VHH binders against Leucine-rich repeat-containing protein 39 (lrrc39). Designs and how they scored, part 4

Target 1, 343 residues: Leucine-rich repeat-containing protein 39 (lrrc39), of Danio rerio (Zebrafish) (Brachydanio rerio) (f1r6i3)
Amino acid sequence: MTGVTVCCGTVNSIKALWETRIKKTKDDLKKEKEQKDRRAVGRLTGAWEDRIILAKLKEKIVTEEGRVILRIEKEEWKTLPPALVQLSQIQEWQLHRIGLQRIPRFISSFQSLIVLDLSRNSVTEIPKEIGKLTRLRELLLSYNRVSYVPEELGCCENLEKLELAMNRDLDELPTQLSNLKKLSHLDLSMNQFTTIPDCVVNLPSLEWLDMGSNILETLPDNIHRMEKLHTLWLPRNELEYLPDNISRMKSLDTLVLSKNKLRDIPPLMEGMSNLRFVNFRDNPLTYDVTLPDLNEDVEEEENDREMFGREFMNFYIQEARKRGSQNFTSVLNVMLEGVSETA

## First folded at step 1 (VHH)

Design b10 (framework vhh_podentamig1)
Fold by ESMFold2-Fast, scan of step 1:
Structure b10 (fold): chain B 343 residues (1-343), chain A 120 residues (1-120)
Amino acid sequence: as target 1 above (343 residues)
Amino acid sequence: EVQLVESGGGLVQPGRSLTLSCAASGFTFSSYPYGWYRQAPGKQRELVAAIYSGRTLYADSVKGRFTISRDNAKNSIYLQMNSLRPEDTALYYCAAQGYWLRSGAYYDYWGQGTQVTVSS
């Protein structure tokens, strides 16, 4: 009732409408307060749960040699709680064998992270947010369930070590991984690769590569682009031959080719002076050859040395030449050592 | 198909010169080492000269008399033979770097050979 003249209605009628509106407003306010109180209780309960979780996580943080490490042992954590973001100063996650099913998207908040060890878990996906970890040096995801690698992993420019062994259905890598200019160690063993990916061949700093227990049928002709590679581990594949350009891998010290389908050895490999350890065991090589100066006093050791070592490799190449191969290329490389004349 | 085709052989008198040519086809010429082999009746095939990455190699019996060269634009290698001797009489073969077959077998490319006879 504010100054409005009502000439044909009762004053009691207007008053009744006003009182009805006041009651409805009071009821609405009471209901709204009850909802706010319930939300406030929910917020308090959530904040309390976060406090308990954060306290448990803080107990699992250790500092060793100046490095802040989150270490979880003998506990099951299928997912990591968002409250963990409050501990973003952590430099290393040691979360081996905890039943982890997911790498959280909030991993991007951990800008100080240097080592991420999630080996022997149940991780199915590497989130694109992994690419925000510009300080990351080591990513250990062996014995998980990863079926693909996101291209954003190529943004981890300080990555030095990548382990993805035994991830079941992993058979390819994104081309952007060639951007990992500091990557020196790569383990892709026990997967489903049918070839060494081009992005791997183009890694400029790679020193150690394990692709054993895959389904490799051939090695790429440009394998010699891996100029710094000193260790190549390829046991238990389906290789029937080796490309001649393997002989151009000047840094190669260790080459393991056991349990493949190799029928011969490239004669050009006789020129590989840096190759100190080579293993050809369990291959169907065409010629049966035995080292002529095998240790006579140790019969058991003789069997272990068969089809093993540079001495075996060189002797095999020479015997293959004598027994059937018109082997011109190997002769050329051996005889051209030290020759300085030009045509 | 990969092929090596030799030409330039013939009958020449001792002390004369002869140039052998080898035309390569079916593969990238400049990336392979090339050489000349010879085989006389009743003797084994022997390496005479080789060329790889601008470097050359000669058998002691021909050193100073023979010169191997290549022309990458013509996909060809040559053997210039000077001061020929009766002992140089042989079938001369052009050879190129081997490659691995998918079966793992090593294979060198060989021409059919060209006969060089040094006789009065």
Scores: ipSAE 0.000, ipTM 0.280, lowest interface PAE 13.4, mean pLDDT 79

Design b12 (framework vhh_podentamig1)
Fold by ESMFold2-Fast, scan of step 1:
Structure b12 (fold): chain B 343 residues (1-343), chain A 120 residues (1-120)
Amino acid sequence: as target 1 above (343 residues)
Amino acid sequence: EVQLVESGGGLVQPGRSLTLSCAASGFIFSSYPYGWYRQAPGKQRELVAAITYGSTLYADSVKGRFTISRDNAKNSIYLQMNSLRPEDTALYYCATRYSPWYDYRGSDYWGQGTQVTVSS
């Protein structure tokens, strides 16, 4: 055993302890200063970043007619920074065509939001936090990539307008959407719906519905539950027939059915007194029927048909009866209803 | 193309003053924030001062000694450094934030840097 110094007298042991303490104190002070410097730098860089982002966002805020609007135009924002929550008083987001890929979950902090326009972006998900926006009146998400609507959207009790056109993969809605008691305008066009969802049929205040350019093969038998519906746009679907109960939609003013596969018109539709505008163009109706005036004027092309208007609809129904093509099912249903009501 | 070019660095004695300039090009100058960073050998890059519309920020080590300013007509940012100390010796960088996506993790655009040496 040589070369190891382990022995010190009492005085030398004390001196060694003091030297060790001095070195440790110097090392600790150095580490403390370095940690404090790192924390200070981190706080300053973070504060600088937040300040810069907030300044940019504040420049995008305008006040029009007493409404605080965040408007971004002709700029690309694929995400929204968390610093935006410091501007929670914003009542409207106008973020059309900015390349937005996600709706931030911190959107729940924007309790003052009335209008959320995120149309023509690349949004794939509506976060459940959307349900916290109880003042929201308009949600515009047309021309995005949404494939699923969260049930929490049903909690937006003041929602009056919902636009989800051209989301391509959207084919269903949550049943909770029927909780939107103020919803009057719904655009589901250019999606993959094979039916009008039951939750849509059960919306008590719906006045305007567009489900054009879907894959609708039939309309639901309970369609007459939409008692306030004034406008129904269903062009470019796969409809082969209309249910007799469409005749019970007493508020229906406008019905667009162009470019479907309709073979007949329910005779009971002759009684639709409020129906002012109806379009049957580009449908393979069983009987070749034209209004007398149009037939008289057509010398160039016999195939050019104007299958438009209530006058055409009523004339077709009358002419179909004469040719023995009346819908026997609707006639039988009317007769059976009369018998059932006496029980 | 976003470009930042620094100038004004040099050797200066303790207690003296020096002004750094940063010329920016390639985008609308007044719409963007700017900052001055510094890096001494063997140390991490440190934020010294930042300027945005209506606001300035300073590191504790330079507060009261350094002043950041901008001249929108000349597309330039300045750092006025007073009462210089040996510990201010570093390579000084001008930076701005630009992202076509306005991502909160967006990239800073940096100049090439200008050397400041405080020695007697």
Scores: ipSAE 0.000, ipTM 0.133, lowest interface PAE 20.0, mean pLDDT 78

Design c01 (framework vhh_8pnl_2)
Fold by ESMFold2-Fast, scan of step 1:
Structure c01 (fold): chain B 343 residues (1-343), chain A 121 residues (1-121)
Amino acid sequence: as target 1 above (343 residues)
Amino acid sequence: QGQLVESGGGLVQPGGSLRLSCADAGFTFSSYAMAWYRQAPGKERELVARITSGGSTNYADFVKGRFTISRDNAKSTLYLQMNSLKPEDTAMYYCAADRYGYWSGTLYDYWGQGTRVTVSA
């Protein structure tokens, strides 16, 4: 209000109010100018810092086989500076062993990224902004501290390779991961998985899976849904048996099961004609069998090498069937005759 | 990691030759740098030869001129042609794949059984 009346309506009060208003306007202008000057100095300092950082980052850019790569070696970078967004044309980050603690949320600005290699760092979180990287083909996060995978990773529709080995607290994956229609390579080894997740079993293009060094006690009955899987690497788990449906995995040519707790081999696996490499070493299989085409006079240090290959697997299955029949007959004879030592 | 299978080792006399093969059971072979390294009894593991995804080769000084590393991406197989073998070449030979092209150490420590080469009369 700019009328002739004031709060108390006296001449002295009017004069005081006008003097106060004039003073306030002068003080406001002075403060505004000081804030403007302070912001200008801050902008100059920030622009200079950004220019220095950007120059340092440009020195680390290389072009190999037509790909623009940011490569940092033997330097500690706990965080990546926001100035990096000026270089959004980069197609590959090779940032292993730099002590990185965070994937920046501004990663979404790097729409040209094809390969993101952040292995052997200290990353604890994959930001949801990762899902904006629609051109990403490889995400390498092995040897980090990731305990959770965001559902938005399922939006990376061109992802072909995902490596998450040795992320100590990782024990599950979001169901949305089954949306990765091009994912052919998945490394989940050296984690805390107790089962192969359903979303992994439902991946339509998966060809190579490593879940070694987890705590898998069983394989899912629907494992045969992985119709294109050629390589299954499961050493150093807690597997006591294999589901019969493993025999229905038509594409499987490599199966590594060493250092588990397997007591038997499913007889239906005898029909797995595409299986070229299978390894059962260091499992407590019920029957001690030796291939007749191998040298029985092998030194003790090499005895276990025979527990591999389709020939061993098929021979074991055949011998287990024979010995099982003999054992059943022996049990029946004891039950019928009731004798302990002599007939 | 852990999907490579070595073969071709054996017993040979000094001056003999062997060809080692390393079959990749996976479908990533062509994108990986590959290497052969060896471990003699009571000694540390040492790099013998490496080949990049683009085909560039590097050799340890003690095998240069005698060994040749090569790869067949169509067969997903790595080879090591070993000529003029010496008793000092006696070792377990391992192949390795490097995701980063930097030779990441402990990531390669379990590649399967290896293949044994013994050079003696």
Scores: ipSAE 0.006, ipTM 0.235, lowest interface PAE 11.2, mean pLDDT 79

Design c02 (framework vhh_8pnl_2)
Fold by ESMFold2-Fast, scan of step 1:
Structure c02 (fold): chain B 343 residues (1-343), chain A 122 residues (1-122)
Amino acid sequence: as target 1 above (343 residues)
Amino acid sequence: QGQLVESGGGLVQPGGSLRLSCADAGSIFSINAMAWYRQAPGKERELVARIYSGGSTNYADFVKGRFTISRDNAKSTLYLQMNSLKPEDTAMYYCAARGWYYDSRGPEYDYWGQGTRVTVSA
């Protein structure tokens, strides 16, 4: 029967549609379960990897003289894993020469940090989160690739030592660094500074400053504001003269000016009674001066005072004044003779 | 520590010559003196030659007339030209640099290289 055949065909088509739908639903559920199982395995694997990394980091923690130190030596760690945050009680990071490329933003979790030694790495950026480290006393970032210092570093009010030597593109500091009221030691050597920044001059506790191997052409007239500065290292710069106000730096006992372009020594420096070590070597000083009691035949060169020492400085100043006075008298005599000839 | 890297060591026959180099890559800015020291097996480290920032030089008596110390300030490199080498010159040769600072312990070299070996053998 034609009508019965059409009804059976329709029923079989409906049954095939339902079987197809049921099969697709089962296949979809199977795929969803496989995806959930894969995600669960992925989560477990990640948790196990984090546990292994954390275990390795715990092995690198030592306690020395009551300080909890994370020390990594002779291993390459381009980045630090977030699992490290579980060890936030660490007080010191000794992570020099590990190939570190980034200071993690989670550094803010390490509020117990007192010393952060990341020297001789490949760090290009100091994160703003550094400013959360209010207990930090020492930040050592020499021999990295830092081109910019964040203003938030000024929030590290307990900072006593900052080392940023040999960072290729570093040529300025944020004004907020003047907030570092306890900073006593600052190393900015082997960078691209053209001047001593005003924020550095305004540091009230600074005792030791190294800005050697920069491109300093002048020292600021207000350099005497560094009232506590005992040591000033400025070798291998482009200095042609020194400001008279350098003589007002009453705490200065060490002044290294070797390999500059100095043509003279300010006469007022003769009054700098606290200068014990002053180095003028390799400068084109106008007057060729030798100390009168220098014995080159008997004294070892280690005791050679050529362009070195306060005795040399004072003797140079005295001889320069004497030679200048003789020249002035000669000029006056010529002038007076000229006038007398005209009657 | 400063990065001093020595090179130029090797094996040479008696009467031969070697030129040692020491690169500081500009990392040591405030230099009072640079020196070459040597240490033979079972002996103390001894000064071979010293050069001051002003160019003045000092030599140990056993190398006078044979060795010449020099510095190329443009390349931040220290050299030791070693002529008329003797078997007694066989040693590890170390580059050293001393900064302009006062230490109550007396004058000492602050920076040392890892050394380069010189062997003079027939």
Scores: ipSAE 0.000, ipTM 0.177, lowest interface PAE 12.1, mean pLDDT 81

Design c03 (framework vhh_8pnl_2)
Fold by ESMFold2-Fast, scan of step 1:
Structure c03 (fold): chain B 343 residues (1-343), chain A 120 residues (1-120)
Amino acid sequence: as target 1 above (343 residues)
Amino acid sequence: QGQLVESGGGLVQPGGSLRLSCADAGFTFSRYAMAWYRQAPGKERELVARITYGGSTNYADFVKGRFTISRDNAKSTLYLQMNSLKPEDTAMYYCAKDFGYRSSWEYHYWGQGTRVTVSA
């Protein structure tokens, strides 16, 4: 038999091929069922987790003075879950010091938000979706890691208060922030600003500005455009002089300039009748002047009297004027003597 | 805005001691001078002690040698150590942030106060 052996070999090869195909089809169907079962189990597990998370979040909602507040305290929440979108009626987030690393892009769903307090977290970015929060009045992001402010923040037309203090890499703001026509309070302290941004100078309603602990070397010549500014806080900067136009800030009541590099005080500041509180402490002012003791308020620190108060400022300006006139006269006399000796 | 929370007040006998604390929830504690004020019923609020960021201190004459003001900038906390307490020290004690203001009683950043009663 050679014919019989070849026939049996061919049949066995065909049978093996069909058995292999059948097994492969069964294995493929089994794998597809296992994947479908895994996806179904995953979907069920996700739905249960979302229900649990939503229940926990609902327990953190309080209503105070007619405002719906989400308050999380003494818990670590590195991210906010998407399930939170089901609670879009929330008007205030009080989520300070929870270890938050990002503001979710779904923040745009919270169009009822009036206050967003995310201070003392680890937030690195403000998402552009923040600009959808047209009812937002207060944005508190101090003590975070924000290095960039999106231009869309300028779309938050009802914003009254913005706090961005201690965001180590923040050194600029987008020009669109000048669109914040209701912004009255701005805290940019403890950042890396080298100048007061033009968009800040152009804010028409700004009343309170803190830019202390930056690296400001100069104030802009157009600082007088801040016509409503009552409080200007600039301690611990690198300011060597003040522009004359600071004297045109008619609303300015409080000016803190302690721990700068100021060598002089503009004489025109003597006319600032609304300026009640001015602090020049720890500046290398050119002239050594002592404020007269005329039964001054004993409730302030004695060494601070040398370099603070409008009385100190006015006295310094008057003394600098007297000493400057003496120096000019001396220079002129030396020049005149030089000419007469050589003639 | 930041909240100032005073604590440590209580009832003590004359000659006793108390340590008051003021916790600042504001992020700017380390940059401002801080002060303790007190107000007895029917009296005006008066400065007790003041401390600058650099640690320079000033005291009202009536507490010199008895009270010590100090601060921990890392903990954002202001302290007033009160020794040799007298009945006339009985008052509500308030902490305040110093805005470079000559007269700190005009400041709006006050806590609720902590009550100190010196009596048998």
Scores: ipSAE 0.000, ipTM 0.176, lowest interface PAE 13.1, mean pLDDT 79

Design c04 (framework vhh_8pnl_2)
Fold by ESMFold2-Fast, scan of step 1:
Structure c04 (fold): chain B 343 residues (1-343), chain A 122 residues (1-122)
Amino acid sequence: as target 1 above (343 residues)
Amino acid sequence: QGQLVESGGGLVQPGGSLRLSCADAGFTVSSNYMAWYRQAPGKERELVARIYSGGSTNYADFVKGRFTISRDNAKSTLYLQMNSLKPEDTAMYYCARVGYSYGRWPDYFDYWGQGTRVTVSA
């Protein structure tokens, strides 16, 4: 008896639960229908243009090597429409030379982005929302009008390549860029830098750096912290000397120093065995040095020796030591003659 | 993807001439050690001509006396004047910064342009 009463109570409770679930489902469906009807009315009035824009953008999406790419070529787009957010799965933007004036703040919705190529546009600002792109490997913003870099770019932990060449007033970088532990390629050429920033020197994986056509007066004494750097392009700066610690850059293969104000070459650079391409042209080096005659059987590519190559560098260093020794002896002799004449 | 753009290629008869151009914002062409390379189908990319920052030039044996590398600093443009063209000169031609070890980078076309095609045939 008692078991029968408990059993009947359970059945009534189950029926009430099912009725509640059915009622909730019906209410949810009714609300969804009302919201759908409101959206349909709204679309009849305002979303037609968004459909056309979205369709046009979808036409510009291609898949290459398993990567979803938005590519716009030979067209002008001053701004990117908010409708683009509906395509947030895009992994690469190839938007070179389209007249773009602004990187949209909704860029943060594109968390699948791996490559962002916005080179040769009219972009004036990198929005802080760029820091939400944690999958980003390449940011190409050369030939724009960027005047500062937000510290949030340091949050792009997978960034491997950063190009910021030829930006109107760029003269500094935030310290937080040192957090870019995978950055191997950095182009800061044709800007207003007076020094290589400490954050750049502290990049542990940097292999390639171009800071040509800036106003660099000196290289930092801790330049040797860039132990993996193999290519350093510094033409058209205002460098008068090189720090001795440049000789500690054991990976350095290419060093371009043309069109600076260098008067000498640090003797310790003679030990830089990995340095194959070094260019000292158009510098006011103290000594005119003629490299020994090349064997007539050597290939033409090895015949040019005008202030170029490790052979020139090493010979200059050796010759400068010899001439420095002769000059010291001459000065000493003049001093001794002066003393002997007065005595 | 790079700062350099090549142009001036085309179809020409043996013995003909073409002038290739390579342009950017100027600093890369005017102050750097620049080169022209070429790549024929099934062959590796090979050096054709170099120009150093001071204006001195160097050429591969197979083009010496026929090709002339030069630059116009006012126009920020690098040129390759190609005379007495031969069928063997048929290739895609690229301009680049010398000292770039492209085999070490994920993208082999850093400061290399898309190239300009030269076809020498009757």
Scores: ipSAE 0.000, ipTM 0.188, lowest interface PAE 13.1, mean pLDDT 77

Design c05 (framework vhh_8pnl_2)
Fold by ESMFold2-Fast, scan of step 1:
Structure c05 (fold): chain B 343 residues (1-343), chain A 124 residues (1-124)
Amino acid sequence: as target 1 above (343 residues)
Amino acid sequence: QGQLVESGGGLVQPGGSLRLSCADAGSIFSSYAMAWYRQAPGKERELVARISWGGSTNYADFVKGRFTISRDNAKSTLYLQMNSLKPEDTAMYYCAAGRYSSGYYRDLSQYDYWGQGTRVTVSA
């Protein structure tokens, strides 16, 4: 009646599996040789196709406000032809969402490039040739598949903006990025960073940093070295505490810490008079604190100042100090009651 | 305090000009990319112009050469100068601020803050 398949542990079953794999390997080698021969013929066909493609690319060049722009929209371009080098005068590439799989190494020929927008593509590698683009001011590579950044990016001395959000395997940056003395805006959100890299902390001109949606558990003790940082976005991380030296960030205007694991607010932050926008929402803060009733007109029924704003932060710090003092006094009294007066 | 407030809309004749303003009641302006969107009755919301925190601008093809987006960082105010207005420019105009400064500025999901809009009517 019943045909049963028994788990394979016999030599005959293993031999049959290996014979199948050997046959597949031989077939693959034959196909590879045939493809190699076809590629030689395909190169000649490709040269003619590249000529037609270059003509199409020339039609996509626009001049706006004196800037020469290559703009491709609503079309799929998995690769860019080498013939594109004939258009090396281009100052901006607007090539977002075109299915691009690689940045060509001939990018080094585009010495006039100021903006390189390759966001929402399938790029897996930034070539070392990127470092030849000394006029580059903006590099936009968010929503790609980049797993590492080449040290040669540090040679782009005029870079002011770097966007690398949502490159799922990115967890580190080369130390040479500290050479980007004009970098003011850095987006590293939605990656795999466990710490803010030292090279980022040492950027002398950084004003805006987003590292939200990473796996940050702590902030570095030397965070105060970012003396010009005005905006720090850190929502959706694993932060359990903030270092006291965050209070020494004198330029900090905006601090977003929502959806972390913070249990407390450093008392020294009460002295951060320049902090206008601070967000502590969705954190397990130890003390339940509500701002005093203020007669304030709101367009929505919700009071969105809950766990938000410097007013909340200062009130929480003051209340935590008061409640902590009461608890300390109680503990101290219990300890003192245990001591004999007669000795 | 995340509220953006638009002003400057109104009724104008074809060929006329209007200047729209968007005021930030908080500190959003210094941290965000800003944009103007518009929506005509029965149509989807469409990008008019965008300006990054660094000042880089992008314009929709239908407004190129007619509209200019600008910002005043000291006043935390965004502007849209509209010249040579046409009846097809009639719409509700919205100010938007993007949480991330991503290069994909045409994606509505990048804009966390929106104003309530200001109405622009171009009538012959």
Scores: ipSAE 0.005, ipTM 0.300, lowest interface PAE 9.9, mean pLDDT 80

Design c06 (framework vhh_8pnl_2)
Fold by ESMFold2-Fast, scan of step 1:
Structure c06 (fold): chain B 343 residues (1-343), chain A 121 residues (1-121)
Amino acid sequence: as target 1 above (343 residues)
Amino acid sequence: QGQLVESGGGLVQPGGSLRLSCADAGFTFSDYAMAWYRQAPGKERELVARITRGGSTNYADFVKGRFTISRDNAKSTLYLQMNSLKPEDTAMYYCTAYYRGWGSDYPREYWGQGTRVTVSA
């Protein structure tokens, strides 16, 4: 019952892909022209026009629970005017879905900034000036076009939450991000990562990590260095196995591994007593095992018990051990009967 | 990505009532199916009630007729109305949001930190 608009392998689907790319290119060119037109107008703006722009921005400032917030909704702002610097007392920018194409370099003037929400825009770069925001606690840039993260982001010493989901071209992070000693929440889902970066593994305070919908083929052997990680979200990757050291992640409560290529579950995971929620759905596990009683008569959409839960994981490990022991014993018995010369 | 925050738990006498709330702060609430789970001291977490995006509900046998799950998409809040509470209902109650089903390209699951319910004299 899933409807798919584009599928590779037919002349019609190839046509649709090219038509989509042509339309995107035309849309991008139109947006580029509009941006140039806006910048040209901006360059000709006099002091009175700056006052008008500033007055409009002041109308978008709200104070909620003692926080000064700049909130723009349902309006298009491809760039932010330099006049905004006069409002440097702002502590939070809520600028999602405004068509923003660039984070201004004058962002460094906003020393009071605690939350920067620029999600669902068209931002292509994070300027190095972001590193001057020493009070910043949350940087939300999901659903943008960021392909590169500057090393200066590592200077945001108070950063607690970083969201970079769905940037499409993002496949690496600078090593300096390991300097984010307070970072507890990191969302890198829906990007092009082939590995969990070493700087991420070395984040000492990380509690929540989402790297789902990337191209992860393996998890690093030193994954256990994330001692405080309680939630690890890795669905829709290319994982074929899990390292034994995942069992040493004593804080891990939630582990989502659905839609990977896992053929087995490390037996040592049976000792992960803190692991309450684990999801193995849609993996080609070697042994077909199901928990009796709990998976039957559940709605398909909501059957979260199928290949889900610590009970399933432990049952699978025990069953795989029994079946694997039988197979190993059979192989061992053949070997003990003698190594025959091969033709 | 979104944070779920449970509230409404407390100490109540047998036969009493409590209303638990689960507030969403960061994702499109109406796109997610929701559920309440509970974990009693020394026991595993167990499903209490589920509600789909469209409002269809399902309950564990031990709460049928006593608990009611509901959602308010406009307020991005999930509720669990608990009536005729028993000492056996004493547990930490957790809410979860999950995005699965037909047309779900990226299944996601979110959990709250829980709210404590104690049923005793």
Scores: ipSAE 0.000, ipTM 0.220, lowest interface PAE 11.6, mean pLDDT 80

